Miniprotein binders against a2bj90. Designs and how they scored, part 7

Target 1, 235 residues: a2bj90
Amino acid sequence: MSRSARRKTSALNTVLRVVEVFASIQGEGPFTGTYSVFVRLAGCNLRCPFCDTRYAWSLEAGKPLGVEELVEEIARYEPSLVVITGGEPLLQRHPLNSLVEGLESLGLRVQLETNGILPAPARDEQLWRVYHVVSPKDVPVRVPGAKLHPSWVDYARATGRAWFKFLVANEQHVREVAEYVAKLGIPRSRVYIMPLTPEKLDMKELLELHSRIASLAVKWRLNFSPRLHLLVQLP

## First folded at step 8 (miniprotein)

Design kl9
Fold by ESMFold2, fold request of step 10:
Structure kl9 (fold): chain B 235 residues (1-235), chain A 108 residues (1-108)
Amino acid sequence: as target 1 above (235 residues)
Amino acid sequence: GSLEELFEEFEEITWEMYEHIFKADEAAKRGDEETAKKHIEEALKLSEKLLEIARKAGSPELEKLARHLHETIKEMKEAFEKGDFLRAWELMIEISDTVYEIEEIIES
């Protein structure tokens, strides 16, 4: 580890609790289909009944990894996109900013996935410069403790680098999402609806749900997000 | 005061019950029926305590929600016994929404 850069190599900013690192296809949201490296950070501030990554809820599920080591591991995959996810990655905000700094120095494109409870990046954060997919959990299925921080709407307006993604199962859910985003002033071009899938559906059921939600996206003039990795059986 | 203590106890029991729901679901999905049964029965016991506390607090809104939790958890136990994990998943979503409403009432 080089100590030549006084800010980017401070000892306080160099360790993340990481559950897993793996290459796959981004299956959701505006970057669907992109060859990606996923970095799953430990810890979450929610307990969603539909969470498919419950193994990442506890901070203890993560192993300590140095930021410089992690940057080198990620770079070896030669990703088109680095997806930082979790749990809730903003629970490790300070060392996360150091990771983003390292990835940006290599010209790597970064996307963060967040439940939006913690505030959007400040202008002086490295996270300010990356893409964000924000998934509020207080609509349509209401998760205890969920509340979208209002700064995410301001951030999206100021930067154009945030989108809002909602899990839906039916048209009533879509109506609730439409009402929610209208109240918050989120333009429909920034909104994705995505199938709310049980953990284990057979392929026919998965396709039928995708078709139903995609049709609703067209009807309501919203963007559709698949769960493409489930359809093509990738991690 | 005493009412404030009842609301705090109600909230603490609600979260304890909610944690048992997740533990039961995880155990059931891995085929650990004994652990799943232990946790779902503890969740049922806690939901009965919530109903008692809601009545002591004189809150018809919390009483209705506590009764709904108890009925939903009973149905979830039946779903586990049948191996109907899709139904159990739907009931967990309903429990989540009900706990959200409880939090709205308590924090108001």
Scores: ipSAE 0.727, ipTM 0.882, lowest interface PAE 1.1, mean pLDDT 91
Fold by ESMFold2, look of step 8:
Structure kl9 (fold): chain B 235 residues (1-235), chain A 108 residues (1-108)
Amino acid sequence: as target 1 above (235 residues)
Amino acid sequence: GSLEELFEEFEEITWEMYEHIFKADEAAKRGDEETAKKHIEEALKLSEKLLEIARKAGSPELEKLARHLHETIKEMKEAFEKGDFLRAWELMIEISDTVYEIEEIIES
C-alpha cells in the first residue's frame, strides 16, 4: 500500500472531536499534582447539574482533529501524564483507542476520566492498559441516565487500573457512597471522595469545604481527593 | 392515548423541561436576566403539563413527582429573582434527583 493510501485510510478512522487541549496540573484523584496535558473530548451522555464543563456536552462543540496531529501536539508539551476527559470520552471510543496507541508508542502515561456508563475496556483494546478514574453519577447526587456499568468493578479487580471518585458535600453523602461501594464490592482503597463545590466559593470557603470532606474521608476510611487546581488557581 | 404513549410523552416533556432549567441557569450566571426568565417560565409551564399527564395516566407516583418538580421550579424562579445562586444550585440538584426518580418509574 502506498504512503498516500495509508494516509487516506488513516484519515477515515482517526479523527476526534476535541474541545480543548491544555497543560495544567492534575488536581483530582490518584495522580493529583502531576504535570499533565488535558485533552477534552466533545459529547456527553449526561447532564449533571454540578458540571463545570457544560461547554463540552455537545459533539458539535468539538473541532475535528486528526489523531496523528493530536499526538504530535501533546508530545510537544512533554507531559508526565496525558489526561483524556470531556464530556464523556468513551462516546468516541474507536478513535480514542487510536489516540491511546499513539501516545503509548511514545511512552506517555495516559489516564481516562469517565462517568462509567459505557463498558470498561476489553482486553483487546488499547484502553485496557491505561489508568481510569471512574466517577459514577447515580450516588450521592443522582443524575438522570446515570448507571455504573458493572464491568468497571470487574475491570478494576482484574487490572488494578481503575479508581472510583465521588462528589460529596456532607456526611450523609459519604454514608451513601460507603453503602454503594460496599454493595458493589469496591474496596475502599480504590474509592476517593471529593468536595462537591458550588460555583463562586471564595478561597476561605473552598478550603473549609476541603477540610470538612478530608476529615470525613479519615473518619470513613476512604481516600480524599482535593480539587487542587481550584486551590492553586490553575485551569 | 395509550398508557405507553402517555409515559413516552411524560418523559419527553420532562427532558424538555430539564433542558430549560440548564438554559435558565447558564443565562442567570452570565447576567442575562431576560433569557433566564424566559427559560424558567417555560420550565414552569412544562411542569404543569407533566402534572396533567400524570393525572391522565392514573399514576399517583408520577403525579407526586410532577407536583414536586413544579414547586421546586417555582422556588428556583424565586432564587433567581433574589440573586441567591447557591440556593438555585441546590434546587438544580433536587430537580436532577427528581428527574432520575421519574426515569426509574417509567423504565419499570
Scores: ipSAE 0.732, ipTM 0.885, lowest interface PAE 1.1, mean pLDDT 91
Fold by OpenDDE base, fold request of step 10:
Structure kl9 (fold): chain B 235 residues (1-235), chain A 108 residues (1-108)
Amino acid sequence: as target 1 above (235 residues)
Amino acid sequence: GSLEELFEEFEEITWEMYEHIFKADEAAKRGDEETAKKHIEEALKLSEKLLEIARKAGSPELEKLARHLHETIKEMKEAFEKGDFLRAWELMIEISDTVYEIEEIIES
């Protein structure tokens, strides 16, 4: 993104730009298999070539929704987890803290998906209390403008509520991830590798890829994240 | 222009090129071969301009990267023409990595 396109949207602290809200199974990371409500927020600070949600890149792709209305909508699903995803959810940080406060007040567990470019939550933010799956986009496949903010490593160490999920296609990628997390001092127990999937894989090819990457996870002593929703044909 | 102006122009054209790559990929996925061709051909022209700017700037590193982009975009055009979407996907990842490296050089 050119420097000019970072218009500070003075987002009202009570309104989110939301692309979609849906119930499914969390297919990825430490909460795989959890019945979840997904809130896909609009806007992204990256242009990943492998992004499957390119329609969420513009803030204008989202509808403005009030935090209270959104909390009520989510609560109707009786979720075991609320997953905040999108483009990059932390672009809407202020109203996102209000959303988290509302959800936590109902006793709902919250997990954020983020690319880790923006700073980790501060201790005074509601976001400090939730779970985070950070998906760096600077390793192994480098995406323009991707750089993991150092505060995520500190947040992970301080709270134990962060995991790091890396997209990998082969053993070289797994090696690069292993070197990267070692350099940053990220514990291997907090690291997931996930298949980097081309869009047009058949189920056989998708399963074969999962098998290869899972075997590499064992070999390299890393956690494996499936793309479970793709395997079971859920959203 | 100044060397600084040449780097700014290089960055702007790099992003414009990269946006055309995404538009080409999206069009190809929709089966809009005409739109895909249009955008990939524009990306090729922009990559040629990057080579010219890099030469004017006297940056062998940017010239190398711009050349690599140009050749990769040619291969991506051929992949679209063949309907090889897997290869086009791989090449798009390679373009992304190359643009990342360009940005790191310009920011340094």
Scores: ipSAE 0.818, ipTM 0.915, lowest interface PAE 0.5, mean pLDDT 94
Fold by OpenDDE base, fold request of step 10:
Structure kl9 (fold): chain B 235 residues (1-235), chain A 108 residues (1-108)
Amino acid sequence: as target 1 above (235 residues)
Amino acid sequence: GSLEELFEEFEEITWEMYEHIFKADEAAKRGDEETAKKHIEEALKLSEKLLEIARKAGSPELEKLARHLHETIKEMKEAFEKGDFLRAWELMIEISDTVYEIEEIIES
């Protein structure tokens, strides 16, 4: 392989396809309430029926941005957390590791959102050092192709830097999640249940759903994640 | 064809059908009722084809799932016609779960 071919491959590791960058409050999971910069990466390996970010499914929906430029853009917001989300961020694993390295060099905390289909970070990846919220899509609503990669359970046990977030609408869904986490040996203290919401709930219905799911979380001894951004009308 | 060829055809048509369901839902959300109707009607035709392939394959399980898809898509069409987007959302979740079960059978 010629020196020219190696230079083209190095350039591919420093560019991300980014849909949007914005500042908001983390509305979900263990970091709920944190002032965060969100980096939504383009491309997804799933087609979830309940996806609210379908515009991010194509890689072509993202603009190519250099890692260094993106680090500088993020740093200007002075975030308490950088949330990397998308479709599926791990589709861009190589430049994503470079992004994490840049952000960590500035002392910024990073949290990844992933569907858990792709393997968990290896020890030699920069991604090994960050926080991960894994959202399996094979329970309680099964999405074609959504099988959780087993390495995420191992990563969670080894590092304590992973949590699992499940979308639930009722007590039957909570039961299925409880059975799933027991079967896979996911520590219950790392499990969050979150309301599965239709796109157009009014605020009253949204609050009622949150109340019902929170009560079920207590009953089943699971953590509860709000959709806080929806409740406070933030992005 | 061979049984394997029938399963491959079944899988390909399942994915084509599922893509039409998403296109129908996106069109409905935009208020493009004509495009939504076109895509849901194509999904319905494809689900009927799935039922025929499952019968040819001699798989009672795939026949049951294909029948369930057909009835669910039919109900989703009715939900769009009524403007019942909540019901259409519930039915789309049910379709997803059914397609997941089909994939598990074909991969086994």
Scores: ipSAE 0.808, ipTM 0.915, lowest interface PAE 0.5, mean pLDDT 94
Fold by OpenDDE base, fold request of step 10:
Structure kl9 (fold): chain B 235 residues (1-235), chain A 108 residues (1-108)
Amino acid sequence: as target 1 above (235 residues)
Amino acid sequence: GSLEELFEEFEEITWEMYEHIFKADEAAKRGDEETAKKHIEEALKLSEKLLEIARKAGSPELEKLARHLHETIKEMKEAFEKGDFLRAWELMIEISDTVYEIEEIIES
């Protein structure tokens, strides 16, 4: 009976403000097609005009959930990936590190979605170990208060666990993204362009937009992210 | 006031205007045309006030941006009146880009 294994499970008395938890297919970025549990955190530091989750902007839109309870809820879905999204998940950085620790203890893979305004994870954070999809909001469509924190480029180089996803509507936007990532020294292999979609597109218009942006991705030698969940009518 | 006080007032009114644009868009999306009209008209008044402040500050750059913002909000009002929500969405993106440029000037 070795005494060492009683590492106190520090009661993760940390609380997250959570808008919703649901299972679906990851529709976007490098993990497209993966059966995932989505955890949408409340609160955002931006007001993007193209945001499809405006209901998550207020911290008060989320319910307080304990980290342990949330880990148990997520685990019941038997996910291939846990996607932490929201408004901006890194506004809840402290309890989010505790959530990641809990999920990793179960052997679950975690991917964070972030706008990249807040600093990248430090080496001592649990968030350092997970995958990150950073979606800058300063290029090509500029959102007030959006500026990519430089530490994300350093994190991407150090870990290989970050990708950058840009919303684009036309070839000019794709050019601006290509220039921006070249200036920052981000490898094209880590860059995704995704269709910028209004909330009310019909399926024909949505497919036409996807086709146009995918063709531009090939032309500009960038990765393409679909909005697969919209195409297959999943949440 | 000082030039700094005029820039602070300009920034505060810009954010107030921008909040009214979101409230107008949200109201339009839920079919509340009266609330949408109220908020877009308030955003227009605020953008007119931005033009006055920019003139008082003697900033040709802010005056140009405030003028562009005012004309874009007018077009957004017309888009709501026509039920052209796609155009209203495009104009909201343009407003966002203009507000970003205003913030970059005020922070500099």
Scores: ipSAE 0.801, ipTM 0.908, lowest interface PAE 0.6, mean pLDDT 94

Design kl9
Fold by ESMFold2, fold request of step 10:
Structure kl9 (fold): chain B 235 residues (1-235), chain A 108 residues (1-108)
Amino acid sequence: as target 1 above (235 residues)
Amino acid sequence: GSLEELFEEFEEITWEMYEHIFKADEAAKRGDEETAKKHIEEALKLSEKLLEIARKAGSPELEKLARHLHETIKEMKEAFEKGDFLRAWELMIEISDTVYEIEEIIES
């Protein structure tokens, strides 16, 4: 292989297209409240109307960053959790597995955020051993092209390392989520409902929506996820 | 076949229309009314073309969805003109749901 071809091969294998890296608090899901470093990967296979990170949709939004350098940058923050998000991180699956390997070799705990369209990790992938929060986008708001890959339910059952998070605005949405997860055999202990917020709610409106959705979570015996970072005004 | 070509064209135009909807929303959120108007008008034109193609294809279901898109986009234009961003956001969710149904019909 020529030097030019080897350089191209290395870029495909060890480079991620990264939009941003930053420290904050994980505000959603089972790890809410954890001091985290967020790695936002470029590219998405969906166009959700409620997405608050539309700037990450294009692969061109990301800058190429070597996996080794990224691991070192993340480690300097001394995170309690590394959250890999995006866009859709699994579009960069191969170099993502390399990143996970590097982070795990340092003893860092990793959580992936995914829309679940691409298959769950295989047992021989580094991603097999990390935690996953899966947010299907075909319920209650139906996003074109969204379809949860059935392997995520199998993965959750086999490993206990996946949870399912749904944005809801009202009780009809919660009913739709409940029917959806029952049909797929997702146990409610693995299900989170979270407020579906327009981007520019004031604090009073945000608190009222949180209260409403939390009450519905209790009523429907589902887990509640806040958007804690919005409540405490962190990125 | 000719019908298959009409469905492919319908899907392509649906995605082009959908892209304009997002560009209009983003422009409206940053206060760029001229850009928002440009994109919403383009989305309206594309939804009219969708209706024409659905009629040529003889698909009452696609015709119903194309008409619904056109009506929803018109309402979204009115919401932008009134500065009613919450309403525009709700209409985007309805458009997303409608495009989802279009994909289900074409993929079947």
Scores: ipSAE 0.705, ipTM 0.876, lowest interface PAE 1.2, mean pLDDT 91

Design lm1
Fold by OpenDDE base, look of step 9:
Structure lm1 (fold): chain B 235 residues (1-235), chain A 108 residues (1-108)
Amino acid sequence: as target 1 above (235 residues)
Amino acid sequence: GSLEELFEEFEEITYEMLYHIYRAMLAAKRGDEETAKKHIEEALKLSEKLLEIARKAGSPELEKLARHLHETIKEMKEAFEKGDFERAEELMWEIIETVLRIIDEIYS
């Protein structure tokens, strides 16, 4: 390989396409309530009809940022957690491993949000060490092209650093989730159900939906994920 | 251990068993009969352990469900040995339904 090819491969591994970086409260999953910096990466392999971040679907929606510069930007917020999200962060797996390495070198905790279509981290990846919230889109919402990669089941079992978050609208969806996680051998303690929010709910409707889904979580012995950021009107 | 500790162990083994059933089905769908057989044999051993725990817990209902689960996994093993993957998939769903009932019984 020529010196030029090595420089191009090194440069590709050090640049992320980033839509936005902001500080907020983690509103979802096992880290709900945590002061977090969110890094929203550009590009997604899905086109979910209910997606609230459609602006992140294109890789071109992100600006190229160097990993070192991004680590410095994140560190200035003094976060309790760094949340890597976006469209699908694992589309940028190589530079994302470099980002994780930089953040971990500062003692920062990292959580990845993923749709679980791409393979889970391998043991030799920096991503192996971080927390993962996997949001399957095959069950119950049946997004076309969504299929949970089997390696996420293996990763969850091997590390205990994965949780599975499912969008649900009713009790039938909760039943389908319970059956699905049983099929995969995933303990209920690792499963979250979250309200599938239609567009244009008012605050009253949003609270009523949260109440209904939380009651179903109790009934089905599953964890409940709020959309806390929507309830408290944070980003 | 306490009854609670036995139920926690029972649940943990249940999910391990279900994992092996899942892996067996994945292997079978790939034509990897050897891997499928290995995983279903492990699932069967785990279901035997569940029967032992159910007996120790002293719950007749749990023992009945655990027995049904074990016999269903035996039938699933036979379906794999015959190459009847449609029947194996039916039996997998029966196992899942039985497990959901078991979990409901443990927490009742």
Scores: ipSAE 0.381, ipTM 0.738, lowest interface PAE 1.2, mean pLDDT 91
Fold by ESMFold2, look of step 8:
Structure lm1 (fold): chain B 235 residues (1-235), chain A 108 residues (1-108)
Amino acid sequence: as target 1 above (235 residues)
Amino acid sequence: GSLEELFEEFEEITYEMLYHIYRAMLAAKRGDEETAKKHIEEALKLSEKLLEIARKAGSPELEKLARHLHETIKEMKEAFEKGDFERAEELMWEIIETVLRIIDEIYS
């Protein structure tokens, strides 16, 4: 069997460890409101105390799915956006590049959600052309081990395809975010602040928190991200 | 020097090693055997450094995980030399799982 045949066989055997695939609305960040298919990958290199998706932390939570089969499943939803999330999806970087290749061949738009600990895409990766929402966890919430890789800032400048999203509960947190992004040279037009919900809130409390954080976004001239799926009670 | 500094260095080298694994797999998928071999050799060198740091830190569990990681990368190097890229993918998943166990141990 030729090297070409071995390469083709290897690509066909590539799998992802997938927790769930479902359709919903993107509730956060620059694509808020978009009809999306979510692909949640297993495995995470953080144990954030506020994580809403703890069931995705271990690799065992994911079922192995072949890339070609997954592309076909996603396409049947006819999404406007494919959101790759997890755990931390860049832990599955190798098969993820193959998935992106398949989705892009069908003209599907892709967004990745990442904690930014692993490096940003290189120019020769399929992930290079994907949109990225990077959620650093070392400010204002200081999750152990959550050091943002500096390549994400360079990537954002070079491509315009990355935004930075921060969970905040109050103005002190917003001040810390503003200092952090200024230090790293991240322009405020690329920065989103989003409500940190450390406990279950009723709808009135959730709306009040959104109002307070949105007002802070205006005051500090930052973008505001809702948690829209919580407000409209979608997954 | 301090145990905290050793664990931070260990974690940083672990992610650097893992990135080389991803670069090797990408190169291999594209038939660039020379680039794949260079990245696997760098990953192997970094895993040797992880063993040294684990012993210096005096952590039996990190030493066990670092030894497993080092041996798994050695097996991956042999798989690449043989052109057995299906085996290399299996070993990549073992490396990812071992990395997650290392991170859990550091922050237990």
Scores: ipSAE 0.881, ipTM 0.944, lowest interface PAE 0.7, mean pLDDT 91

Design lm13
Fold by ESMFold2, look of step 9:
Structure lm13 (fold): chain B 235 residues (1-235), chain A 108 residues (1-108)
Amino acid sequence: as target 1 above (235 residues)
Amino acid sequence: GSLEELFDEFLEITYEMLYHIYRAMEAAKRGDKETAKKHIEEALKLSEKLLEIARKAGSPELEKLARHLHETIKEMKEAFEKGDFRRAKELMWEIIETVLKIIDEIQS
């Protein structure tokens, strides 16, 4: 985009860089099974080897969209939940607070998905009242710079509106997650383990991995998250 | 070891700086000029520290990016002083773009 075009868009309204907006089922975490509209924001501060949305890493993958227009588009779907995801949505924190304000003014429930590197919401932010699923990338895979900001644990305790979700492939990974959350003081009731699914697993392999990880969740007294959208072949 | 520690420190300070940028923008939106000023001044101080770390790491590309952050934040401080919130929003996007270039540089 030229500087002139960028300035015109900013002058007209508050803008987000949006990769895609679509309706589907929330397939992961505490809201699994909910009819949702997904808003994928551009840009990510990590390059995780297991990322399944690499097309959202670049800020250039997103179109500038006005917040008011986006709220109207989302509302037309009549969602039960609005899931804000990305890349890393908190890279667009300022306009994201404006989007949340618009969605909440219509009574829409909002969930944010974040890697937790940027701090948890402050009390004076619209994001304070949003549900958050935090996926730290500090364990079991140690991605450089992927340190969970400690404010997320405090936020979860203060509000009850944050959960922590970890991709695991085996029991050694689960052990590492258990040690990590114990060290940070994250209560087990707020922790989900979820199958780390390699690309192109067949359905039998996918189901067996789900079964294995679910059994480990019971053994370790952690919550289990499926990847339901993969099982039912939705985006 | 030591270089890896410098890169980790660089990223952590970059995120702290970016957080202050967002806090300044939120404060400015609600008309809280004193809070916006406090945050932008902290962001500027952190950008100076990024320059120091880039030089210690011996990375010309990180130094170039840190210098760009520093200059962009200086412009943002001026925009806040003038009450030019539209200019501040443009500079915020420039800062976000520069942060993403830092990520690409360190992780590649």
Scores: ipSAE 0.869, ipTM 0.939, lowest interface PAE 0.8, mean pLDDT 91
Fold by OpenDDE base, look of step 9:
Structure lm13 (fold): chain B 235 residues (1-235), chain A 108 residues (1-108)
Amino acid sequence: as target 1 above (235 residues)
Amino acid sequence: GSLEELFDEFLEITYEMLYHIYRAMEAAKRGDKETAKKHIEEALKLSEKLLEIARKAGSPELEKLARHLHETIKEMKEAFEKGDFRRAKELMWEIIETVLKIIDEIQS
């Protein structure tokens, strides 16, 4: 391989396609309430009909940013957590490992949000060390092409650094989640149910939906994830 | 340990058992009989531990459910040995339903 080919492969591993970087409060999952910097990566392998970040589906929606520059930008916010999200962050796995390495070198905690279709991190990846919130789209919402990769169950068992967050609209969805996690051998303590929010809910309707789903979480002995950012009107 | 600690241990082992049942079924679907056998045998051993913990906890209802679970896994092992994947799938769902009852009992 020529020196030019090695430089091109090294450059590809150090650039991310980034839609946006912003500071907010983590509104969802086990880190709800944490002051966080969000890094929204471009590109998704799904087309969920309920997606609130459709603008991130194309890789071209992101700007190319160097890993070093991105680490410096994130560090300026002094975050308690770095949340890597997007469409599907694991589509950019190689430069994402470099990003994680840079952030961890600064002592920053990192959480990845993923749809769980792509394989979990291997032990030799920097991604192995971070927290993961996996949001399966096969159950109960049955998005076409969604299937949880079985390696996420293995990763959760091996590391204790994974949680599973499911979108639910009613008690039937909660039942399907309970059956699904039991089938996979996922402890209920690692499972969150979150309201599936239709477009254009007002604040009253949003609160009523949260109340109903939270009550179902108690009844079915599952963790509840709010959409806190929507409730407090943050990004 | 406290009764609470026994229940936590019981739940942890339950989820480990369910993992092995899942892996056994997935191995069976791909024709990997050896891997399927290994996982179902591990699930059976774990179900025996669940019976022991249920006895220590002194819950007759939990012991009854744990016994039913163990016998169902034993039948599932036999179904795999016979190549009856339809029956194995039925038994897998029965196991899941039994585990849901166990979880409800422990958390009551």
Scores: ipSAE 0.039, ipTM 0.530, lowest interface PAE 2.6, mean pLDDT 90

